# Designs tried in a protein design chat: VH-VL binders against q0atu2. Part 401

Target 1, 119 residues: q0atu2
Amino acid sequence: MLDKKARIRTSREYRNVFEKGKRLSGRFLIIYYVENALDNNRFGFITNKKIGMAVIRNRIKRQLRAIVREYQGQVKNKHDIVLVARAGIGKSSFEGMEKDYIAIMKKAGLFARNANKID
Short names: E, the ipSAE of ESMFold2; O, the ipSAE of OpenDDE; V2, 0.75 times the mean of E and O plus 0.25 times the DockQ between their complexes.

## First folded at step 19 (VH-VL)

Design ym6 (framework fv_ivicentamab_arm2; at its last look DockQ between E and O 0.77; V2 from the best seeds 0.82)
Fold by ESMFold2, look of step 19:
Structure ym6 (fold): chain C 119 residues (1-119), chain A 119 residues (1-119), chain B 110 residues (1-110)
Amino acid sequence: as target 1 above (119 residues)
Amino acid sequence: EVQLVESGGGLVQPGGSLRLSCAASGFTVSDNYMNWVRQAPGKGLEWVSIIYRRGSTEYADWAKGRFTISRDNSKNTLYLQMNSLRAEDTAVYYCAREGSSEWYHFDYWGQGTLVTVSS
Amino acid sequence: AYDMTQSPSTLSASVGDRVTITCQASQSIDSWLAWYQQKPGKAPKLLIHDASSLESGVPSRFKGSGSGTEFTLTISSLQPDDFATYYCQQWDEYSGEAYTFGGGTKVEIK
């Protein structure tokens, strides 16, 4: 899926995004995002117990990773982006999550203009 | 340019069935998020169902199991199959398109079709 | 879960008045709020999306404001064409509905 280079992995990396980043809420997702000093983007994914059982939470993480991978080439570079799943996401479809991701990434200004997959 | 025209409303007895149609012009139904919204006489607006671009669907809890949203892309037409109708389903039913560039609002509505469930 | 509180439910006003309608969300929805106008026997018409973005062809006397949990629709100088019912609308994460409308505000003459 996402290359190791494109993943936020450590607690310190996550904390930096939460503490220094901007926040934007959608229907199913909240994103936190901040510029990084790299040549690439990094993505992190958070689900908590309020969402449901571990099987459900793991399914949601896999679906979100798939969505991010599909659109990663259209994301402006040099950003650390954390996707936080909201409690109601367990009732969503893959298309509902995808719609919400596109909506909040557009609103955040993180997509390049005229990207073919967004329209 | 964009137009939505509902049809298929009428008087039906409790327990009966009815299929509503929404003919779309000026845009492609399958490229958009299409919704049904209803309004009981003298009451406010109530969301019924959505069909996503790739065919996933969501329903209001009270509609799930009784109503089915669908579309025929060759006819550019949205449908709502309503089964096991009750008096409280009496309403004007609108089809509505979410915005073509931003979502979570309805930029075009049909004129509505009245469904009356009564003896 | 999500509730929209829209107020007032009815208001009486004269042509030329400034009117203000409010919607209040129970949780922050950032700017994801729309306003609609509906006249008797007609479909709703989108006036404003994204809290403050005026739709094409909507008169400039309409203004949407707010973010987070509190939003307003203001008509700066009421015209005869503005007597109608107004609804706000947001998405919903919890209620088993994708979208939730406010209860409506009927703007009546006098």
Scores: ipSAE 0.763, ipTM 0.887, lowest interface PAE 0.9, mean pLDDT 89
Fold by OpenDDE, look of step 19:
Structure ym6 (fold): chain C 119 residues (1-119), chain A 119 residues (1-119), chain B 110 residues (1-110)
Amino acid sequence: as target 1 above (119 residues)
Amino acid sequence: EVQLVESGGGLVQPGGSLRLSCAASGFTVSDNYMNWVRQAPGKGLEWVSIIYRRGSTEYADWAKGRFTISRDNSKNTLYLQMNSLRAEDTAVYYCAREGSSEWYHFDYWGQGTLVTVSS
Amino acid sequence: AYDMTQSPSTLSASVGDRVTITCQASQSIDSWLAWYQQKPGKAPKLLIHDASSLESGVPSRFKGSGSGTEFTLTISSLQPDDFATYYCQQWDEYSGEAYTFGGGTKVEIK
C-alpha cells in the first residue's frame, strides 16, 4: 500500500489538482497532475459507477495502486497526480492498465530520465 | 535493423485451422507489445489481437474463441493460431510492433501472409 | 466501441496539389492518433504518431494536426510517390476493440 504521505486524501487536495493541474487521457485512465510544494509525490484514485459494481471498482482501485507503487520510484518528484479510471477499465487486464499508465505518464513527461521498465 | 517476417498463410477450407508465424529480428518480441492486424482483399485494416509484455492477451470481439495469439521467446517468434476459419477470414495477416516511444501505434510491420479460406 | 470516420474515401489529385484527409473520432482520444501510408501489395507504413509527430525519414510535406475528435493529414505538395491509400488509427476504450482504423483514403492521380 502507498504510504499515507504519498496519498491525496482531502477534498481540498483533489480540487487543487483538478483546478490547477494538467489533464491527459489514455485508453483506460485520465490523469490530472500538478506540481506540489512537497518533497514527495502524492497520488489520488477515482473510480465511478460507470466502471461497474462496487466490487469491480474496488478491484480496479487496488490494481491501480499496485501499478503506481511499482513505478513510484521512477516518477519525477514534487507532483500531485490523480488517476481517474475510465468506463472501459472494468473489463481490462492488469497489463492493459499498466501499459496505459506508463504510456500516459510518458506522454506527460512525468517519468525521470533514468527511468527503466518504461520503454 | 528491425524486421518482421510472417509465414504460414495458404489455402484452407472452411472450418479448417491454420497457424501463422512472425519471426522477429532486431528486437525482442517478449519485451514489446505485439499485434496481429489483417486486411481483406481490397478492404481496410482490422485489428485482430495483442500480446502484452508479461503475456496477457486481448482479442477483437469477432476473434475471441477462434484465434489465439502466442509467442516463443526462445525463437523470438509471434504466432496466431486460427481455428474454425470462415470465408470472411480471408485476408492478408500482418504482425505489427507497437512503437516504444508512446505506444498505441504500430511502427514496424511484416510483409504480411495471405490466408485464403475457400471450399 | 469507438468509431473512426475517415474522409474522403477516394481523392483524385495532381502532382503539386495540397491534399487533406480527415479523421473523426466518436470520442475524444486527445492526441492518440496515427497515420499510415499503404501502397498496393505492401504493408502499411507509419507516417505520423501522436497526431503530429513525424516518423523518421518521412518527408516534411506530410503534416498531422488535430486533437480530441478531429484530426487531419495534410500533404502540402503531392509528389508521385505519395499516390497510395492512407489510414488513421486510434485506440479504443473498451476491451475487445483495442484499436480502430479509419476506412482509408485512396489518393489517386487525376
Scores: ipSAE 0.906, ipTM 0.950, lowest interface PAE 0.5, mean pLDDT 94
ESMFold2 (binder alone), look of step 19: mean pLDDT 89; pTM 0.920

Design ym7 (framework fv_ivicentamab_arm2; at its last look DockQ between E and O 0.69; V2 from the best seeds 0.81)
Fold by ESMFold2, look of step 19:
Structure ym7 (fold): chain C 119 residues (1-119), chain A 119 residues (1-119), chain B 110 residues (1-110)
Amino acid sequence: as target 1 above (119 residues)
Amino acid sequence: EVQLVESGGGLVQPGGSLRLSCAASGFTVSDNYMNWVRQAPGKGLEWVSIIYRRGSTEYADWAKGRFTISRDNSKNTLYLQMNSLRAEDTAVYYCAREGSSEWYYFDYWGQGTLVTVSS
Amino acid sequence: AYDMTQSPSTLSASVGDRVTITCQASQSIDSWLAWYQQKPGKAPKLLIHDASSLESGVPSRFKGSGSGTEFTLTISSLQPDDFATYYCQQWSEYSGEAYTFGGGTKVEIK
C-alpha cells in the first residue's frame, strides 16, 4: 500500500496539519493540507463511529488508502494531507469516494501538471 | 458535438412501467458520470439517479426499488427502467452528463421526455 | 439533508436592470455550487460552476459569488435573452439525494 515514509503517524503531525493547513470539503471527504519540509508527501486518514460499524469503518479506510496510493504519482510533493471521512461516506461506493478524492485534490491544486504523462 | 436525446416517455396507468432511453453522441457514456433528473409540470428540478463510470449506482430514496439506471456501452445509450409508477412520477425526465473535468455539475442535458401517469 | 432555499421565487424586471438571485445551503458546501438557466420548454443550461466560474460562451454580465452557505447570481444589465428561470444546485453527502436544486427564480419582464 502506501510506504511507511508516506504516512502521518503521530498526534503532533496530525495537529500540525489541522492547525496550520488549508481545509477543503467535498461530498464525502474533507481534506486538510499544508506544505512540509520533507522531499515527499505524507497522508493521514480519520474515520469515526458516525460512519458506521467497525467493519464499515475499516473498509472505508482501506478503500481510501487504495485510492490515495493509485493517484499518489499525480500529487505535488512536499505536502502533509489528512483525509477526514464524512458521515455519508459509510453508504458510499468505492467509485463515489474515488470521484470525490480526485475532485477535491484538483480543486486544492495538489495535482502536478505533468504527473499523468509517465504514470 | 455532444448531444443527448431521450425517448420512451408517454402515458401510463398507475402501477405501470416504462423504459426511458438516452442516446449519446460526441462522447462515450461509460467514460462519464451520467444522471437522470426530472421536473414535474410547473415545478423545480429533482435528481433521480446516477451511474458511475465503472457501473456503481445511486438512487433518490423515493426511486430506490422502483427505478433502475443502466447503460448499453455498445449502443452508447443510458436507460431508466421505471416500475410501479405513481401519479407523482409525472414529469419531464432529462438525462444529464457531469462535466468531463468539472464533476458535480451537469454540463449537457437532453431535451427531456414526458412521462404522464394517469388513468 | 442538504436543502437549498432560493429567493425570490419570482422577480419582475426591465431590460437594463441589475438583478440578484440568492441561494442558501443548509450546511457549508464550500464553493461547490452551480447555476442553471432554463427557458420555457427547454432543458436547463449550465451557466456557472464552482460558485463563480463562468461556462464557455456565457456572457460576462453573469456573475456568481459566495462560499459556504450563501451564494448569489447577479446579472449586471438584464437583456431580453435573460428572461428565464434560474436554479442553483449542490451535492449532498447522503446516498439517497446526491444532488439538490434550489426551488428556482423566474425572472419576468415588467
Scores: ipSAE 0.841, ipTM 0.927, lowest interface PAE 0.6, mean pLDDT 91
Fold by OpenDDE, look of step 19:
Structure ym7 (fold): chain C 119 residues (1-119), chain A 119 residues (1-119), chain B 110 residues (1-110)
Amino acid sequence: as target 1 above (119 residues)
Amino acid sequence: EVQLVESGGGLVQPGGSLRLSCAASGFTVSDNYMNWVRQAPGKGLEWVSIIYRRGSTEYADWAKGRFTISRDNSKNTLYLQMNSLRAEDTAVYYCAREGSSEWYYFDYWGQGTLVTVSS
Amino acid sequence: AYDMTQSPSTLSASVGDRVTITCQASQSIDSWLAWYQQKPGKAPKLLIHDASSLESGVPSRFKGSGSGTEFTLTISSLQPDDFATYYCQQWSEYSGEAYTFGGGTKVEIK
């Protein structure tokens, strides 16, 4: 599980990301990202009913957290990043989600230059 | 030098089966996202299937249950098993590698192999 | 569902002409759009990715532009080697297919 300090937890924090951040869409994910004034990154996750039943939404959230954890050390620091799951993600494989995340993060320029395990 | 060479195409009767091969050189198939794309005579391009780097697979809805994408890492070769073939499956079948930077486009293609389904 | 509408289906032009091909996505795909060139009996050749990034070795007369739902491929001055069929391609949200191609545009000599 992501460290508590690495989580976006309040509505105000989410609003800040949506209002001031940049947006980039992938196949299964939309990311909103903005620089923060901290020494660490924070991640938020949004799944809605368009994805499917609660059990599916929870599964997707767990999978997204796993992906974020896997690549957390390679993300440029001082960013708040919100992952919004798109409707089709419920039918995606884990690797499909991972591929989407990496592609979006790369396009956004959020991976560190020395990041490996991406290409 | 990157190269893809398809083989295995030919004439087959409706309901028959055929397995296509795509021999890759200049890169490792298992390290890349590999796809099959087909083109009916005089028609456009149509995506068939993808195999991810860790082995997950996806298919076009029309291909599910009849087509199977796989690979042999030791031979650096991609395969497409086609079963219950129909006349509308008549096409040139291409294997295509996804670009390493964005992972949504196809930067290298084989020459294609023709599959003709006819009674 | 994510659809890709490419226009025109056929385009007659002369050497030296400015040629414009358009692709329209049913929903925003940001810049996840590629262009291919295909000649008879040959595999498609990648020309442009990320909507506007020219592939290595592709002449500068080819230009991709657009974002969101509207995309354009422009050939500033058509050359004899450019008579071919062109396709756009998107990275689609799950809608039955991971990738969707436009219907193609055949650029033929007038």
Scores: ipSAE 0.873, ipTM 0.938, lowest interface PAE 0.6, mean pLDDT 93
ESMFold2 (binder alone), look of step 19: mean pLDDT 89; pTM 0.919

Design ym8 (framework fv_ivicentamab_arm2; at its last fold request DockQ between E and O 0.78; V2 from the best seeds 0.86)
Fold by ESMFold2, look of step 19:
Structure ym8 (fold): chain C 119 residues (1-119), chain A 119 residues (1-119), chain B 110 residues (1-110)
Amino acid sequence: as target 1 above (119 residues)
Amino acid sequence: EVQLVESGGGLVQPGGSLRLSCAASGFTVSDNYMNWVRQAPGKGLEWVSIIYRRGSTEYADWAKGRFTISRDNSKNTLYLQMNSLRAEDTAVYYCAREGSSEWYYFDYWGQGTLVTVSS
Amino acid sequence: AYDMTQSPSTLSASVGDRVTITCQASQSIDSWLAWYQQKPGKAPKLLIHDASSLESGVPSRFKGSGSGTEFTLTISSLQPDDFATYYCQQWDEFSGEAYTFGGGTKVEIK
């Protein structure tokens, strides 16, 4: 559902975010972010086996993609952003993940001014 | 002015039930993350349950299956249905709002309502 | 599971004293920590959110500091209104404990 140019694709791109970016942890997510040289944002998603079985991890990844799509119009441009799911996310509700994403993104200063539904 | 007013506490025998109410004014309950927190006499604070803005819920492990958080948006009121009560449930029960700008922190609390579980 | 260790449990002090209360988280919570004040028979009152951000209307003698796992609440000059119990609070990433509070610090008149 995210446009192809809005995805982080290569190991080099991921490594750049982890090595050069800022890191902010919330309840269920860790978000790494760094300015890029593009006119758009790019998103990456990482889940690991500690969260649960592959079906669960794939569901979490789909839910995080849906959250990012819902709020992408409110995110300041020119950032590469990687969402890393923490182990506790496996038992979280969609609303729990959504709340955490918004809270972290606001604390990171990544939402544009006057963003709807963001405090 | 934001206010939260709990009611419905009292004396109840073990195995009994009570429904606590929390009447809110100065804000809309369904626009906020609402919580119940309890405090046994002479003891510290213990989180009980949360209801998310769109109705998802979480419970403390010891409360699952016995307690139900809910709300009535037409009355702007939060509820805690408490079943199968035990002596260790004796506490003051507070409703608490997470801050509209800063989630994960409780910026307003009610005065509390005392639940005493004894023969 | 996350745990908060708060110390001391009781503190005896005089008006004008500088008092310091500590909380230690078992895992890093970055700066996601609140401090509350509670007087007997009253609800807790939020003093500080985000480790160091003072709530509106809270006197400037209250100061929160720390990040990661070690946090402090300092009252620079204790006033009669400050004799109360203080609690810290964090989130927990695991199901069954969304929020965790410290055990409390009762600040009493010496």
Scores: ipSAE 0.853, ipTM 0.934, lowest interface PAE 0.6, mean pLDDT 91
Fold by OpenDDE, fold request of step 20:
Structure ym8 (fold): chain C 119 residues (1-119), chain A 119 residues (1-119), chain B 110 residues (1-110)
Amino acid sequence: as target 1 above (119 residues)
Amino acid sequence: EVQLVESGGGLVQPGGSLRLSCAASGFTVSDNYMNWVRQAPGKGLEWVSIIYRRGSTEYADWAKGRFTISRDNSKNTLYLQMNSLRAEDTAVYYCAREGSSEWYYFDYWGQGTLVTVSS
Amino acid sequence: AYDMTQSPSTLSASVGDRVTITCQASQSIDSWLAWYQQKPGKAPKLLIHDASSLESGVPSRFKGSGSGTEFTLTISSLQPDDFATYYCQQWDEFSGEAYTFGGGTKVEIK
C-alpha cells in the first residue's frame, strides 16, 4: 500500500516520533507528528488489543492505510506521522475514520495550504 | 446565507410515527455532516443522529431501531423518521450542521420543530 | 461513554459581572470543546469552538479556555444580552453517543 520509504518501520523511528513529536487526539485517532529530515513523509500505524481481535485490528489498519494513502499527496512534506487507533474505532464506519483523520490533520496543520478535497 | 428550516413536528400518540424534515439552503446537505439534536421541554440538549457525506449514519443508543436519519439530495433536505415514539421523545428537534471546515461542533441550527408525544 | 459535567447549573449575576462557567469531561478531549448560547424559544448559537476559537460576530467578552478535561467559558463583563443558558459540547469516542452536551448553565439576572 504505502511505499516502504513512506512507512515508519523501526522501533527507533517510532520512539523518535513519540518522544519529540506533538500529540493530538481525535475521536477515533491519536496522531503523533514530527518533522523529519527526509524529502518525504512517513506514516506509522498502531492498533492495540483494546480495539478488538486481530481480525478487527487488521481491518482497521488497512482502512487507515487507505485513508492515509488517499490524502497523502495533500500532507505537508517532511513529517513523520504515527496514527494510533483508539478503542472506539473498532465500531466506527470508514467515513467516521476518514472524518476524524481529516479533522485531526487539519487541526495539526499538516495539510498543505493548497490541499483540496479536505473540506 | 445558510439556513435550516425544520418541519413535521406535531402531536402524536405513543407508539406513533413522525417524519421530520430539515430544508437546507445556502449549502449542500450531502457535502456536510448533518445532525439531529433534540431538547426536551426545560431540559438540555441531546444528540440524536448524524449522517455523513457518503451516507453513513450513527445514532444515539436510545434512538437505534426507532429513528432513521436520511436525506434527499435533490431536495437538499435532511429527514428524521421517528417510529415507536414515546412520551420521553417529546422535545424540540433541531437539525444542525457541523462546521464547514472544522468539524465536531455545530455552527448552524434550525429553529427546531416541536414533537409532542402524548396520549 | 464520555460524560460532561457542567457547573454551575444556575448562576445569578448582575450586569458588569465577571461570569465563569466550567465543563469537566470524564476523559481528555484535548481542545474539541464547543460552547453554545441559547435563549428561550431559540436555537442554540455557537459561541466558541476548539475550546477557545471565538465565532465571528461573537463579542470579545466571551472567552473560552482549557484543554484536556477542564474547560471554562468566561464572560468578562456580563451584558443584558448575555442572560441565557449556556452549553458545552464534546465528541464521544464510542458509538452510541457521538456527541455529548453539558447539562447547561442558566445565567439569570440577580
Scores: ipSAE 0.921, ipTM 0.958, lowest interface PAE 0.5, mean pLDDT 95
ESMFold2 (binder alone), look of step 19: mean pLDDT 89; pTM 0.921
OpenDDE, look of step 19: ipSAE 0.901; ipTM 0.948
ESMFold2, fold request of step 20: ipSAE 0.847, 0.840, 0.848; ipTM 0.931, 0.929, 0.932
ESMFold2 (binder alone), fold request of step 20: mean pLDDT 89, 89, 89; pTM 0.922, 0.921, 0.924
OpenDDE, fold request of step 20: ipSAE 0.920, 0.920; ipTM 0.958, 0.957

Design ym9 (framework fv_ivicentamab_arm2; at its last look DockQ between E and O 0.74; V2 from the best seeds 0.79)
Fold by ESMFold2, look of step 19:
Structure ym9 (fold): chain C 119 residues (1-119), chain A 119 residues (1-119), chain B 110 residues (1-110)
Amino acid sequence: as target 1 above (119 residues)
Amino acid sequence: EVQLVESGGGLVQPGGSLRLSCAASGFTVSDNYMNWVRQAPGKGLEWVSIIYRRGSTEYADWAKGRFTISRDNSKNTLYLQMNSLRAEDTAVYYCAREGSDTWYYFDYWGQGTLVTVSS
Amino acid sequence: AYDMTQSPSTLSASVGDRVTITCQASQSIDSWLAWYQQKPGKAPKLLIHDASSLESGVPSRFKGSGSGTEFTLTISSLQPDDFATYYCQQWDEYSGEAYTFGGGTKVEIK
């Protein structure tokens, strides 16, 4: 579960990640990430209209939140992380999204625990 | 030691069917992302299909509806069911594994099995 | 749909030569690129993943570089064991073609 403290909520918070953060693109996702001044991580999720209609974009957001929640305990603390869904994600399976999330988080060096396995 | 051994190739008439097998040893098929890749004689490599760790699948567009990837976890074996075969399906078919530090890349390949579709 | 252009298609070289092979992606793939070596009658062998990371047991004369859309494989001093065909490989964002390979570069002895 992503609590209110674990969510990026304001436009200013999102802009800070985009402007100051590092960017890494995977197959279905782009992440932007930056260290924050908190004791915890915060996550944001962006789906653009190129993915599809609102019901599809909302489904993708729910699936990404579920994936992030599953692996959140393995993420190094003190980071703001924005997941931007790419257009091709609309036809991806849940497992395709999950694989891509793990792969890009590992490549970014954001996992403190080995996340190559399904937990 | 990781090994992948394909079998089931041979000569088949157009419109026919063939089932390829890939016996794996040194690792568990269901813990990994497994793929089929083919190579027509004298030509380059062409991705065919993937099966994800929990059983989701993807196919090349030209393979959808004709080819089915599957596995039998008790036999640690990957399969490719090939239906409605055409001359252009003539190729060596490889099974390939995506390694834990090399997701999206194939760290182990089988020796391949030749499928010849001849009128 | 992502395409990958590999050049040259054939390259003639002598033992000891420096050899460079290029792959061009049609869209940025950051550093998500692999290089494979394939000898006649054998399966491809992974040499390099993530554009520049050498696989275990691959000689240090192989070097991958590049990011975004242009990538190179360099063999600093060609050895007899290196005469083979080389392929690059990427992912594709859209369904129906999860992975695509370059057309290959055959490295032949002069």
Scores: ipSAE 0.839, ipTM 0.924, lowest interface PAE 0.6, mean pLDDT 91
Fold by OpenDDE, look of step 19:
Structure ym9 (fold): chain C 119 residues (1-119), chain A 119 residues (1-119), chain B 110 residues (1-110)
Amino acid sequence: as target 1 above (119 residues)
Amino acid sequence: EVQLVESGGGLVQPGGSLRLSCAASGFTVSDNYMNWVRQAPGKGLEWVSIIYRRGSTEYADWAKGRFTISRDNSKNTLYLQMNSLRAEDTAVYYCAREGSDTWYYFDYWGQGTLVTVSS
Amino acid sequence: AYDMTQSPSTLSASVGDRVTITCQASQSIDSWLAWYQQKPGKAPKLLIHDASSLESGVPSRFKGSGSGTEFTLTISSLQPDDFATYYCQQWDEYSGEAYTFGGGTKVEIK
């Protein structure tokens, strides 16, 4: 799991990201991202009822957390990033979700230049 | 130098099967998102299938159940197994790579191999 | 399902002409659009990705623009080497097709 300090936890923190952050849409995900005043990144996850039943939403959230965790060390620091799952994500594979995450994060310029895990 | 070379095309009767190959050089197939795209004579381009870096696959709805995308890492080769072929499957079949900085776009294509389904 | 409507299907032009090709998506795809050039008997060639990013080696007379649902490929001054068929391409998040292409635009000599 993500460290507690790496999580967006309060409604106020989420609102700040949505109001002040930039938005980028992928195939399965939408990301909102904004610089924070911390020395670490924080991640938030939104799964709406449009995704499916609670079991599906929980699965998707778990998968997104796993993806974020795996690539966490390659993300530029000092950012609050909220991942919003799009309706079609329920039918996506884990790898499709991963591909989309990487694509939008790269396009957003959020990966560090020295990130070598992604070719 | 990146290169893709398709082979395996030919004449086949309706209901028949055929396996196409795409030999890659200059990059590793298993490290990239690889796709098949076809083009009927005098018609437009149509996506067929994708294989992800970890091995997951996706298919166009019309291709599901009849087409199978796979790869042999030791040979750095992509494959498309086509079963229950129909006349409307007649087309030039291209293998295409998604670029590392151009995910969801195809930066390299093979020359294509012609598949003709006719009685 | 996302539909991609490309227009016109055929375009007759002369060398030196300004050429404009349009692609319209049924739903917003932000800037996730590519343009390809295809010559007879050859594979498609990627020209532009992310709506406006020119691929390496592509002449600057090619320009991609647009976002959301409306996209345009412009050739500022058509050259003899530019007579070909052009396709736009996007991903489709909800249809049975992960990737979709426009119907194509054949640019032929007038």
Scores: ipSAE 0.775, ipTM 0.916, lowest interface PAE 0.8, mean pLDDT 92
ESMFold2 (binder alone), look of step 19: mean pLDDT 89; pTM 0.926

